# Designs tried in a protein design chat: VHH binders against Global nitrogen regulator NrpRI (nrpRI). Part 2

Target 1, 323 residues: Global nitrogen regulator NrpRI (nrpRI), of Methanosarcina mazei (q8pxy1)
Amino acid sequence: MMDPQIERKLIEIMRVIHESDKPIGARAIADELNNRGYDIGERAVRYHLRILDERGFTRKHGYAGRTLTDLGENEMNDALIGDRFGFVISRIEEMAFRTTYNPETDKGDVVVNISYFDKDDFETVIELISYTAHAGYMISPRVRIFEEDSLEMSLPPGKIGIATVCSVTFDGLLLKAGIPVEPAYGGILQIENKKPARFLDLISYSGTSIDPIKIFMNRTPTSVLEVLEKGEGKILANMRQINSSAYEMTGKILKKAEKVGLAGCITLGEIDEYLLGAPVETGKFGAAVVGGINGICALEETGIEIETNPISTMLDYQTMKEI
Below, E stands for the ipSAE of ESMFold2; O stands for the ipSAE of OpenDDE; V2 stands for 0.75 times the mean of E and O plus 0.25 times the DockQ between their complexes.

## First folded at step 1 (VHH)

Design b08 (framework vhh_7b18_3; at its last look DockQ between E and O 0.02; V2 from the best seeds 0.00; counts 0 for: pae E 19.7 > 2, placed apart)
Fold by OpenDDE, look of step 2:
Structure b08 (fold): chain B 323 residues (1-323), chain A 121 residues (1-121)
Amino acid sequence: as target 1 above (323 residues)
Amino acid sequence: QVQLVETGGGLVQPGGSLRLSCAASGFTFSYYGMGWARQVPGKGLEWVSYITSGGYTEYQDSVKGRFTISRDNAKSTVYLQMNSLKPEDTAVYYCAKTRPWLSGDYGFQHWGQGTQVTVSS
């Protein structure tokens, strides 16, 4: 049996490959993994890709890079489901645990997504992110910008980074209050007349080794711009399940969060009832939260090229600025 | 230019204590996490502890319960209180700044010159 650490790396590589819309090269894979918190070089990735090739899990497309084979997909979905499934949820749980922000004191760390775009798009990015956030389709209107000349950030030439608040921050806030939160679903949410209508599609966190949000970003285009313009369209959203015993406390915490700009919660469901068409377990209620990357989705819809790493890292919320 | 200057190292007996300090400059200190790593001669660099910009802390298993990391943003300084020191803690200790896009020890960068810690009877 291969070293568990190696196996984990292989799984993560396969995940990155799976999430790509086209063949992806070793360098790009390495970059993506590093953005996800894995310290791995291109050379190491190449080594692991050879292993995957030998196992028949990946297909080479010359210089364009690799894709997963059907066998690779099946392996990813079936054989390593336990480890992979555990990874997504574990990542969420880890980041939730790391959340230290207190809405009452307005101090602490929140979970953020990191995105990269061309510096020439800066004005458009800021404008659209601001608009999307204030329309209520982001978690927070506060962002953090990383300039090309930053000493701390290694950005490709001509690129700018932006951190947006991740929905996992809500999990963290609730957890800090002693409320366990279960990731239930990621999905596409239909907006009608500027209101949530129903989930059009759902992926269970327990049924996938890949973040459902990432899956939908690749599979089903959003229409956030349409939502912003016409009040109708499709956005990304998550659903959490929470024990019914915490119903009142959850509401109180979310209200406090909203007062400080964390307003990504769409709605709370009733105990033992479906929420926006999504099933809820007995003894629990649902909480629907907007995808933190909907602003990024809007940008992508404009044609702007942007790379995003969801659930990337922690930042002090006080260092983030409202735009 | 980012500068990190470690102090507080020295010789101590097993069971003793040391407090390391790292004075940081050349960047907005409060925006970034800070951490400590150590290197034994002939071995690789290993992370010891880190503290996020918001104050979250983590420790390597080998130092849990013995070491405490803290920071003073007003002084742009990060500290490592080391208690119950063991011979195996002997190493050069380095201070590092974390990257904004990476969490924990994987984000360590801009190492100082280091300070020698020797635990010996």
Scores: ipSAE 0.000, ipTM 0.212, lowest interface PAE 14.5, mean pLDDT 87
Fold by ESMFold2, look of step 2:
Structure b08 (fold): chain B 323 residues (1-323), chain A 121 residues (1-121)
Amino acid sequence: as target 1 above (323 residues)
Amino acid sequence: QVQLVETGGGLVQPGGSLRLSCAASGFTFSYYGMGWARQVPGKGLEWVSYITSGGYTEYQDSVKGRFTISRDNAKSTVYLQMNSLKPEDTAVYYCAKTRPWLSGDYGFQHWGQGTQVTVSS
C-alpha cells in the first residue's frame, strides 16, 4: 500500500510547482512549503520530485528546476477536487496576500490566469482577447505571451501560453490597503443592453472544492461573443463581500485602479443589499468583478481548444504588455 | 480611418530639446497603446518609446533618461519630450498606434506622416 504521507507530499509539491511562473528547484519548493507550515527539507523534496518525474508529472529543465507536464497539471487539477475545507478560498486569500502591485507606481506583482493554445490559433486568440479586454470584459488589456523557447515557462510542444490578469488582483489591492475581502460567489452574469442585469448561476466559494470558474467553463456556457456583438448575453463574473466600514475606501482604491487600466469592477453594491441578485450578508456590501478569463471563454465559444489554469500564479505587471 | 499627425520637429543644436506631439483620430484613443519610432538614414525603422493605455512606458536604451513619452487621453494626443539631443538622434520620427506583446513584436499597425528632427552643430 502506498504511504499516505507520500501522496500528500506529492500533491503539495505539485501545487507549489503549479503555482510557479517558472521552473522551480527543490530548495525553493522546500522554502515555500515551510512558509506554508509544512515541515519538509530540500532532500525530502528531491526524493519526491524523483517520484513525480517517474510518474510523468514533472519535466526537468536542467539546473533551472521543474515544471508540471500536461499529465501533472491534470492530476493536480483532479487533486484540488478532494479538498473541500475551503481550498479555493484559501488559495484566493493566499494570492491576494501575495499581490504587491501598486497602481500609483505601476510596479509589483499581479495574480494571473494562464491559458495554453495551439500556435496556429495565435492571431485569432490575440485579436479576440484584445477585443474582449478593450470592450471592458476582462481585468486588463495587458497580457504576457509565453512561447516554447521561454526560459520562464515550459510549454507542451506546439503550444503558446498567455497570462491574463485575474480578478483576485483587486482583492490583493484592497488587502494591501488593510481591507479584508471575503470571496463569496463565482457566477454567470447576464448582460442586457450592454449593462449588468443579474447573476444567473451562482456557486458559493464556501460550498465547493472546485473553482467555480472551472465548473462554469465546463457546464454552463457563456455567450461572450453575443455580448460583444449585440450587448446581450452571459459573462463570467464573481462577487466579494466587504465589511461596510470599508465602503468609502474601497471605492477610492477601485477608482485609482481603473485610472491605470485595471478595469473590471462592474459595480459596488449598497450596504446590506443583494448585488445583482446575489446574496450579501448583513453588515457588508458586495463588489462584482468580471472574470479575468472572459476572453478565453469567447475563444472557446468559437471552438478553439484552450486549457486554462485559473488563479495560476503571480507575475510582474511590468512584464505584461497591452494587446 | 486612423490618422496620426506629428508636429514639433525641427533643427536644434546638440544638447538641445524638442517636444514632439501626435494628434490621433479615427479610433478610440484610450483603448490603445501609442508609440514613437524613427527612421535614421542608412538604418531601418527602430522603435523609440511606447506608452500603454494605463500609462506604463518603455524606452529604447539609447534614449532612456533623455526622452519622456506621455499621453493626454482627453485630447487624443501623445507626446515625446526629447532632451539632451545628439546628432545620432537625427531622424524622421513617426507616431504609431501600437500593440505590445512579449515576443517583441509590438504590432505597429498605423503610422503618421512623420516629422523631421535634425540635430546639427
Scores: ipSAE 0.000, ipTM 0.116, lowest interface PAE 19.7, mean pLDDT 79
Fold by ESMFold2-Fast, scan of step 1:
Formats: structure tokens, sequence, C-alpha cells
Structure b08 (fold): chain B 323 residues (1-323), chain A 121 residues (1-121)
């Protein structure tokens, strides 16, 4: 029930106090906030400081001003994480908007992940990404290679960069057709008999400031190699929700994309039904897609050192090579 | 679609030489390792040699010093020069695209149709 504008001002005031590292007064806080683009006067800052005092977030030091309490430091950090929740979703929205790829013409820009590795690992990287993609556990078998002297990308000495297609490309493809897509969950998906069975673990995109796929990449071991060899194991996947009114059109568009190699083991749920054990909001259906970095996970499983920036940039799909 | 076509097999006397060729199509040849595996009558498949995209070579102990693998990226072709052939080298020889994260015989995929090499007596 708190006004979001008031809450935001309280958080910004706490940030200014934190950065001071010594007692700071209302006038100095107001001046700093105005320097940051906020239209706020000393009297309004004093009003907000009283609210922070009442909540136990600030401690008054006579005429010298205020400092944050331990409780205030913790609240500011939690609020900063909350502010960051919008950043992940906003990044997905931005990249979807920038997507221009048209499956009917096989032209336009797609969203890519960028990974970096030692040039000595090149053959293993290419072959394992190719194998993973052709098995259906990546979005596309097309990649773009960046050498250490590339004018398009600044690389550390001895490193090679590789771009792989990101699943956010589907968000953009559908958006261009007038279909908004809501990111719901990133997760670990169990594969059985070479088909999706169920999600074993889920992280909500609305409940994290960090991409859920990146969290799972670091916390829970995947077994992509096991899936490739035996048809059973764990991969990265994400789940999206789409309004039921778009059900027919979504299926049609995704089938056209699959024709040009832009796939990734896509599973569409039924309207109003859970998909692979993941909850779906009433009036919507789920769409489960493989994570665009499963081939990178397979490389990490072999012991190769590889650094990945997911949802990194846009590339012209026609400049990416089939592998 | 990956396609591999082996040529150069035939009959040869012990101590003789043969050169096998494999013409590849359907993928970016220069990005991949290539190799040769053979199947001796009545036995399973065994790897013979491989060459990486960068030109590094490795050989099965029984053929070291006798066989040489090479590649021509401009022609999308891999070669196996076989010298000092022995009756034990009699087999169907297969060209393959390598999987460098897998060891031994399981490190190969996209088998060609094979070419018969027979070393008499």
Amino acid sequence: as target 1 above (323 residues)
Amino acid sequence: QVQLVETGGGLVQPGGSLRLSCAASGFTFSYYGMGWARQVPGKGLEWVSYITSGGYTEYQDSVKGRFTISRDNAKSTVYLQMNSLKPEDTAVYYCAKTRPWLSGDYGFQHWGQGTQVTVSS
C-alpha cells in the first residue's frame, strides 16, 4: 500500500547516506539527490528522514546528521536487489524489441550469447556445440567466431569468442507478430527417452536480480553429455507464458522458425494447464524452450574453461555459419 | 547433410603401399577434426589415426611409423598414406568426423561407406 514514488525516494536517500560513510544532513542529501536528477528540497528530505528514523533504518547524530543502522544497510541492499529485478526483465524486453529476424525470408538480427575460450580448445568447442545443437538442445546450429584480432570484438590475447543464438530471439520473433511473451521461470529440465519430462528446479524471473539460467549454471550440475549419449539427464531450459488468444498464431510462427533451423526442443503446453510440472497462470499457456547455452554447459562438463555472457548482443543471422 | 566418400582401397602384397582419400561435404571442413577407423573381419571397429583442425596428428600404436594422415582444407579432403602394409592391416577403412571429447573408437561420427583394403599372405 506504499506509494512507489515515496518508496523509491526513501531508497535513494539511504544510498546517499551509505555513500557518505559519515553523518550527513538533510541539505547535503537534497543537494546530492538534485545532482542525480531528483527534484527534491530539504524539507521533503527531512520528512523522509523521519520515516527512516521511525523504521529504525537511520540513526540521528545531533546536528551532524544521520547514518544508516545495520537494519538500514540490510534494507537498502534488499531494496537495491528489488530495483535490479526490473533490470533482467527489461534486458529481455530490450533485446526482444531489437530482434528483426523473419523466418519467411531467413533475414534479420537475432539475440546471441557470447562465450570466450582458449584458442587451443577451438575444435572441441565447435564439435560439441554442433553435436548439442543437432541433437535439439540448442536454439540453432549456426555460430559466429571472433578471432583475437577481430575488429568487431575486443578479445584478450589467446582467446576466441563464439556467438550462439539466445532463446530471447523467440520473444522477439513473437513480439514482431504482435504477441507479447512473459518470461516466467529458468530451470533444470529432466530429459527422458530424448524428450522433456519435467522441471526439477525453477527460479522465477520476477524473484531474482540475476538471470536464473546463470544461477543454475553455477549451482546445479547439468548432465548435457549424458543426455547426448543416453537420452537421459539434465539440461537448462526456460519457461514463458503467453496469452491464450495467441495460441494458434504462436504454434504457426514457431513451426516456420523450425523450418530454417531456429528451434530448440520447443514444447507448447495446453491453455490453463501446467507445463512439465511448472505452474501456468489462468488465461495463458506455457512455452518451454531449451537454454541457448546447453552446448556451453556440455563444454564445462568436459573441464574446458569457458566464460559466457548470456543475452549479450544482436547479430545478423546471415553472418552466422552452419556447423 | 554430412557426406563422406572414401576411395583408394584395393589388393596389395605385404610390404606394399596404398593411399586412401576421403572427400567431405555438407559441413565447414576446416573447423573439424578428421580420422580413419577400420573394421577387421570378425572384430569390432578400431580407430587408426586422427588429425585436428590445427593439424595435430595421433596414431594407434600398431600403425605408428607406417601410416601418415594429412588433410587439404581447400579440397575438403583427408588422406591416409599406408606404407609397409601387413596382413593384419586387412580391413574395411572408414573416414569419420571426430568427437575430440570422447576417447578411442567412440570419438568418431558420420561414418562414410568404407573402402576395402586387402593385404594378401
Scores: ipSAE 0.006, ipTM 0.429, lowest interface PAE 8.8, mean pLDDT 81
ESMFold2 (binder alone), look of step 2: mean pLDDT 81; pTM 0.832

Design b09 (framework vhh_7b18_3)
Fold by ESMFold2-Fast, scan of step 1:
Structure b09 (fold): chain B 323 residues (1-323), chain A 123 residues (1-123)
Amino acid sequence: as target 1 above (323 residues)
Amino acid sequence: QVQLVETGGGLVQPGGSLRLSCAASGFTFSSHAMGWARQVPGKGLEWVSYIYSGGTTEYQDSVKGRFTISRDNAKSTVYLQMNSLKPEDTAVYYCAAGRVYTLPYSSHEYDYWGQGTQVTVSS
């Protein structure tokens, strides 16, 4: 859990870097912050810069210092509006609450990610998303396509929108059944022999004001195409924690969801045990869920330009079509 | 000086259409999410629609399928096309600028607000 005062200092450091027209070093950052009324030394700035590096917000330039990445620019701009600490968790909670989908009836709203791309890429996009979903590395093979004149989505001429099911749908399914779910970590999951092996890296949901998926896209590239071809490589996944008293019921609900095409819980951990190297609190068990946009990651790996907004909105699952 | 200037409000009959425009200045429009919120007489402010900096859109359930939000980054303008208008859509409509992670249902998460434009749906 990151201290809100540390988060505020990270934002101010990013602001100093943004205002610099050239890479800037820790000493110069500390001096500028002291001129602005902060009592901070070079060593403390170096500590905070390491956190920013790890989050993918800053880029190292040897002796010249740091610049902001595009992700860092976006985070700084987002953070300049009041205290947004914990906003990602609040968004997850809101979307989980709005989820109405019932696997027993196959009716209701699911949480979706929205991506858009040039219509010339349509066939490749559908093929690769279908391949990724049927291989088990997405939540569902059902998608919703949005064209330029769609009433549901306004797009620029020449663009197509696609909705894919978001993993937060599972949070909503379980909440509807009376089971609270705690988002713990977003991460990069190593696949070996077509099976989950271990998390290579984890970012706490409570340690960021931006969706961990955006940080991983910048920090650690996926290799979804390699996983599809060889059963080896890196995918996006996240880890949830659930109270041990809900262990049996969670398994039953996830199995029912799988029967109607909502598969994505790649493994459930044992009570009180780490899951794939990820920490689990005493009295809880972990659930590792594939990232809902692994098919989009595969497209990006081919060089296709595609923009994605994760945890974007709700859609009626019956309006989504299997590809 | 940051400004959001709404235009296009007015009187329209039930079932009619109206297009609102919001011209933005004083900030980097392309990096900001934009939204529309409305204040119904005697009630609080409620969000209507949201368009993220990347172009993805969200709508309140009561307007979904009837309203369309869009943006023109070259003109620093956001639009709200309102079709099949109902008497219940009568309100002052406000343009607002926020961030990609601003909650659509939380009006106080926006950075900047316009002055509002009146929309009246009546015979």
Scores: ipSAE 0.000, ipTM 0.100, lowest interface PAE 21.3, mean pLDDT 79

Design b10 (framework vhh_7b18_3)
Fold by ESMFold2-Fast, scan of step 1:
Order: sequence, then C-alpha cells, then structure tokens
Structure b10 (fold): chain B 323 residues (1-323), chain A 120 residues (1-120)
Amino acid sequence: as target 1 above (323 residues)
Amino acid sequence: QVQLVETGGGLVQPGGSLRLSCAASGFIFSSYWMGWARQVPGKGLEWVSYISTGGSTEYQDSVKGRFTISRDNAKSTVYLQMNSLKPEDTAVYYCVRGYSPRGFYGTDYWGQGTQVTVSS
C-alpha cells in the first residue's frame, strides 16, 4: 500500500507492538494509540494488522495478539529513520518559507540560530564571533543579544542569548525569487590558503535523522581557530543543489545579499559537476555555504560552554546589529 | 504565547523515585518534540531525554534504564519518570520544546524549572 496516511498508521502500530513486553491485541493497540493522541478504533487497527501480516511484519499468537517479526523490526527501524529525515527537511522548508528578507531593500526576516552562554563569557563570545564573521566564516557579522528577562526569547537562568544568521536564509531568499533549493549535504570543509579545498566528511540531508551540522559538532572536530590564525584547517559547511535554469539569477541574488553582509556562500559549482568533492545531481549546480555556527565552534575550541539551537526562529534583520 | 509548567520536583532519598510533569499550552503540542534538560550545580546545562511527535525516545547515557519519558497528546503533557535516583541526579529540571531530535540544538522554549534534590 502506497497511501502515506496508511503507511504512517502501520508504522505507529508496529511501534506499539515493539514496545509491548508480550503479544498485544487490536483492542489494546487501539487503546494505546488513543492514549498517544491518535483517533483510531479497534476495527481500523484490525484492518492495518491484516496488512502487516500480509507483508510479513507481524506474527500471530492466537488470541494473545501479535509480535513483530525480524522483518517487521527492520522495517520499523527504517521507517523511524525516514520519519526523522522528513522532520529535519520539513523544518528547513518551514523556515525558508517564513523568510521575507529582500537584499535590495535590506528589509524583512532572516532565519537565525540561537546560542546561549554564561554572562561572564559575553566579551569573549562577541569578540570571537565578530572575528570569525569578518574573516568570512559566518553568514553575517550582524547579531542580536537577548538578556535573561527578554520577553522575546526564553533563556535558561543566568544565561545570555545570541542570534546569528542561519544558512537557511539563502534557501528563503532564493525561494522568494521563485528558485527552489535542495539541501544536499552537511559536512566538514578543508580550508587551505584561505580558500575552500575539499569536503573531508559529508552527511546527506536525505540520509540522516539528525541535522548533519549537529552530528559534526559532536563527532568530527573543527579547527576554526586554526583557520582564523593560519588560513588552513576545518570548518562546518553545507552544500545546496539548485536547478541549472536558475544559475544566472542565483548569482545575481547572492551578490546583492553579499552587499548587505549576507556573504556565507563560499562558491558556486559548475552545472552537472562535483563541487569540492561532493556529488551534484544531473541538471543542477552546487552551492557551498559556510555553516552559520562556525564562530560558536571556535568558542567551543577555547573551552567556553555554549549551547546552540540551529535553524531556530525568524528575526527582522534590521534589528540585528553589526559586531 | 507558549507556556511550559513543570511540577513534581522535590527532595528524595538515593534509590527513590519521582515523576515530573510538564503542562504545555499556546501551541499544537502534537507537532513538537518534547524533552527534559537539567542544570547540575557546578557543571551547567545537560540534555536528559527527548520524545518525538511519534513517541520515539532518546536518553542521555547516564539515565538510560532509570528514566522514562512519555507524552499524552490529549492532555498536552510530557512526563519524566525517574527511578533509582542518585545524588548526581540533583539538578533543576527544565521541560523543553524542540523542533529536532536531541540536545539543546533543537530546543526553542524552556519552562521555569523544578528542583530535584537527591540526598540522605
């Protein structure tokens, strides 16, 4: 069955069966799903269980109910990963759609990351973010500061918040001009002599349950401080894919954005060619964009405790101040 | 307006149990990941657990097998059942709303926090 709504219900039923310590029947499954906020009756559950039986995902235990087969366990795990992939992409799509910023007028909302840290670290945070942004390894040198009592943002006690521009802003700028953008890869980009050299590590957005940038913050070390000092090292970067028909218009929009400080696009690839070692689909070109949180990575490298919500919310770009 | 209101904190002896509840309002609860984070004295903020819109759960390694997160979409409430509590679990516990699966990276709203103290 190819109906997306039926497929989602099958996954949720399999999840309930998986979480049961013993075989579980249709009534108990329906009751559990209703407790989780789903509107489904025993009759509908029995219908879906027959589909699962036919696909070999469930095993019958007479009147005691059903358990998952090995095939069902594998299918559920694959489907759960797929749900999580859709979640990340849906968030990117939501924020791109909410972007209203127009670089010709310097007005409208941009997508931001929110980071928070101890107030005692404020001077170091501002200095290092400014340095990283002016060196070209963040999207913009404009930030917005949130104090403990801010009515506009919830913060943990004793913390200060800082908003930095997110690379999804470019997705939104291009969408507003009629150009759809596909997130392709997050990764670690090698810088040599202040120039992008190659991606060292890549995670596909279509093949991840977690934002690739979050994975790299915890798994693969960056060396942003080394890049700032010596012009060589490792930074966070993303690759986008764009239809070849939009090549000229994309270039024009990105140049206008650069004039107002949105300068995180490192390079545009050639149509149908790999970009910095990353594959590009036929009929498209790649765009390599710095990760919007490279200044935060630099702070972590100094030992500062800082927590970050990437692709967090929208802010009016005019309310963000250059540092 | 988004509100997250925690209840259930308190003083408990090592090996004891507590159940934290978080009542959410001002948004479509079923559309968001929910979680718990804690502020440990002398350390800072750390993630504890997340639960997805579909009920999938993730836990910090130090609490796996001892803590259980759950949600009731009809009541717009998320819970944290804490068993076999240790002195190291002493912290202010925050209910959090998220848009992605884990850590502080996907968290956009925080409750006021509720104190959990585990001591003799």
Scores: ipSAE 0.000, ipTM 0.168, lowest interface PAE 16.2, mean pLDDT 79

Design b11 (framework vhh_7b18_3)
Fold by ESMFold2-Fast, scan of step 1:
Structure b11 (fold): chain B 323 residues (1-323), chain A 124 residues (1-124)
Amino acid sequence: as target 1 above (323 residues)
Amino acid sequence: QVQLVETGGGLVQPGGSLRLSCAASGFTFKSYAMGWARQVPGKGLEWVSYISSGGITEYQDSVKGRFTISRDNAKSTVYLQMNSLKPEDTAVYYCAKELYGSRWYTPSLSFDYWGQGTQVTVSS
């Protein structure tokens, strides 16, 4: 195991090697890194190159220097993906702030995901999304359909759009009530006997260093259709952390939301306790929420081609219709 | 072997325009969403724009209305038209391919492969 500063230097060295037209040596790498604002000498670069060689990320070319292996290219790209987790957090914060929905009045804007599919698949899409929502694996059974002739959205020819409620709506609901919510983890949740059992993998929404294994695990396939048919399998879910002082108020707000069809919070944890295998910070409790696109995942499992833009935009909940 | 090759960067004055191109090879281009991200001096990577396999686009708020992303599936190329450029747009711009393709898009923005980057400098 290595500390975050060493990992960062290794990734930057790999980036310089990747960008080279030909094998590159330690002196040239050091010079390029100094041009990019790093204070690093040739000796330190040679030390880090040895680590990269030992990990199989670089290949030696005698006096000419190093190139990246396929493994090295993959690790560099995974690191760049990890550096982007802040973009998702920023998006969540923005959309939560823009959420105006009030469950007591059934008025206001919710956060939606937007998915696109061929019009020929319309009947199957509606049926399976409805089934998934009524089984409890989506945030709401309300959707909004955008046809090719819609003035609200410009669609490619032959496509239909569908908006489904995004789980970030809960972050906004709680924020409106004065409760800050920390999006902690996105992941794959195991369902057994129609109940949540444990997270199989978790991708942190925030972190100080890159964890390649967590990034790789984000590639684990869902089996939403299996959950619908047998009550066991894998769904998308995410975990929030909330300050323990808001425990009672959070429960009350979520019950009010459930009465108007926003029912995607499948379990609340106890204060200071792990939830479904996910760690919870001291002084907080966890809330596990289904992913807003589980119905879309089920459609993809049947072989239907769908494109999804998660946490896409805001829509007035009154314009969304129950299916 | 997946390869993304960016072109079109350079030095431009504030208010000017640049068109970035990214030529893709080694995968079924039409089946994957593509994006642009940038690394601003002294800052980490920042997502700029996204285009789905079907042509649906999204933009970072700071560039919305000024930048336009597009794709040509016949040429396996994605473009970023940058208008009304500002000094704060100075960055290395990277072309990126979506990890899961159009069918496996997750709740997070996940890119699999990145290009080498192209420098855009906005100054007098």
Scores: ipSAE 0.000, ipTM 0.201, lowest interface PAE 16.3, mean pLDDT 79

Design e02 (framework vhh_etentamig_d1)
Fold by ESMFold2-Fast, scan of step 1:
Order: C-alpha cells, then sequence, then structure tokens
Structure e02 (fold): chain B 323 residues (1-323), chain A 123 residues (1-123)
C-alpha cells in the first residue's frame, strides 16, 4: 500500500503505456503526462515504473521501454471502470438505497468510509478523529474499530481498520422520506472564524469519471489542523441540490439527524441562490455537508500513513461507538 | 441481506487437493472483489487470496502462491478456491469474504464473511 497520490500517478502512467502501440520509455511518458497537465519529470516517472515492475504490471523491453503485462492491463481496466463517468453517481444511488437508518428510532444502517493504519498510530488516530468530529468537521463522532483478529474483518498483521460515517448517509435519509437528492459538487471549502466562507474549488459529480474527493487529494491540500487550531483553513465538503418543494421537510429531517449525532450539514442555501459561491440550479436549493474524512485528512497532515476507501459499505449505526 | 455460503471442506491427506465454493446472494456479486480468509487452530485470521470483480486480477498470500487458484463465475454468483499440494499447515476454517472495494481489485478489508468451512489436512 502506497501514498494515494503515488497510486493515482501509477494509474496514469499505465494509461499512457496502454495507449502506446509500442514500448514506451520514461522520457516519452513524462512528456505525455505533462501535456495532460501533470507536473512530473523523467526521474520521477522512472521511480514509478520501478514500482509497476515490482508489482508485475509492466514488462521491460531493454532500451525500447515498457509495455503492460496482462496483470497491469487488468488492474488499469479495473481502476478505469471504477472511475468511469456515472460510476460515482451509481455508487451514491446504491448506498442511499441501502441506507435504513431512522433518526426517530436511532436504528438502522448508515454508509461508512473505511480507513487503514498501523496499530502503533492508534492513539493519535483516535485523538485526532475525535477532535475533528467534536469540532463539527465530520459527520459523526461514532466509529467502529476493526483489529487484525476481528471475526467480522481480517486485516494484515500490524494494521487496524476504522469506519467513519459517510455523507452519503444524508442522501439515504432523504431518499427514505421521498426526497430525491442530486449530488452536485465535491470541493475545498474555506473556513474563516470557524464559519464557512466560500468554496475555493469545485468538481461536478456529473462531469467527472472519478470521485471529486480523490481529485482534490492530488490538487489542493487541506489544512484541517489549521482549522482546528485557529478556526481558519481548508476542509473537504460536498454540495447537494434538492428541489425547492422539499425545503421544509429537508430542514426537519436534518435537524432530527443532528440530535442523534449525525451532524455535518454545514448550511442550507436559499431557494434559487448560490451557496458559498457554488452555483445552484433554478428551482432548487443547495445543502453543504462536510466531507466524512476530514479527520483522516488531519492525520495525513501530521505525516501518518493512512489509506481510505470512501463510500465503502453499510454498517449498523448501533455497532459504532462514540469517541 | 448479504449471505455467503461456503462448501467443499473436509478431511484430506497431505499432497491432496480440495475445491472450495462460496454461493453469494443479497448483493450484486459481479461488482465486488472477493477473498478467501482462513483461521488455523490457535492462530489469528490470515488472508489467503483475492480476486477482482471481473476475475481479471488474482492475488495470493506468499504461503499459498503457486498451490492455490482463486476464480469466480459471475453468472452463478459463485467464488471458488482450488487448493493443490495441501500441507498440514493449511488446516484451518476457510471463510468466503466480500471485499469493501466496489469495481476495484481486492483489498485486505472485508465488510462481510460467511460461516466458514473446515479443511483438515492429516494422514
Amino acid sequence: as target 1 above (323 residues)
Amino acid sequence: EVQLLESGGGLVQPGGSLRLSCAASGFTFSRYAMSWVRQAPGKGPEWVSGISYSGGSTYYADSVKGRFTISRDNSKNTLYLQMNSLRAEDTAVYYCAKDLSYYRGPTWGFDYRGQGTLVTVSS
């Protein structure tokens, strides 16, 4: 397991190799990636090619360069299918449908993200996730811990898994009440004086073949620790669009969810008005929600190695414990 | 409701072969990576093998590489583990596990596993 930014670059390098009808070298790969907007040099490409070689994804052809192995082609195809146009929307729809949580009863399944880290980092991980959640920059302070000997989940020796609540849970809550929700944007949100100020960058869910959160992790670093310390900085946030006819019911449901610890809806916009600088379609209103992994971003900012699988699965909310 | 039902375990002599099967229901099988996990007596769980949602990529623990083969039939919602050249150290309860990854290759994390099937390698 590697840095997510390195993993993304490996996929893009494999993509360039795949598109070549002949073996391709590091210089040509670097030139092509720079033409596509990546800032990467030949020496860095050589480093990444070595990683691909070690994983069995590429084959060397002397001075001519690299081609993909069958394993490399399969890995690239699996990654590209996961990142294809419409995949993220389909995934959100599936997880919203599978959500059974009812804030009136405090029972049912919520959507979670799963993160993995070394057990030696456990105390720091729990402490920072707790601080981030209680500061209001995660969906819930409830988590579920999976140890290497857990009966429900098996992990490599020395690793611990943690489940945190995903913002798609709100899509599911609203769907169950008969309210269709359109995922509009993932983004980087500026916080000033502990209040949302404006989106600094936005990626449309409908205009991308990859989850916007993955794109932002490679482009604009967060400063969650700065927000926790000073009340200003950058966090991950998402925006939904909802039909104006559902305005009052949406507010009521979100307030009920907040009472049972499912917070993170930063603000609701006015009907037909932009929200925090993000465009809203006529006849709709916006709902801005914190990214469910801001606590994980804080951990990455401290240099802790942590891998995250967002919008991962369903968990019974009653099996998650307050930290 | 997710259900995974393993079969094919039993007593086998060293050097022998067994094929395990796992029947899946309650989710879109063809969209998830799947794995086999085992737990030997007195030891913690060990990931054995994984397969991508399409069956195009397969992965193995060093302890079984070259001896075990994972495969899947998405039309039948069934996962398989062909075990060859079995050793006493392969004695364990084998679990079929649904991976956390959707349309990706397998990871080491799982959100569901079955009841397990016992494999005993003994003369």
Scores: ipSAE 0.000, ipTM 0.269, lowest interface PAE 15.0, mean pLDDT 80

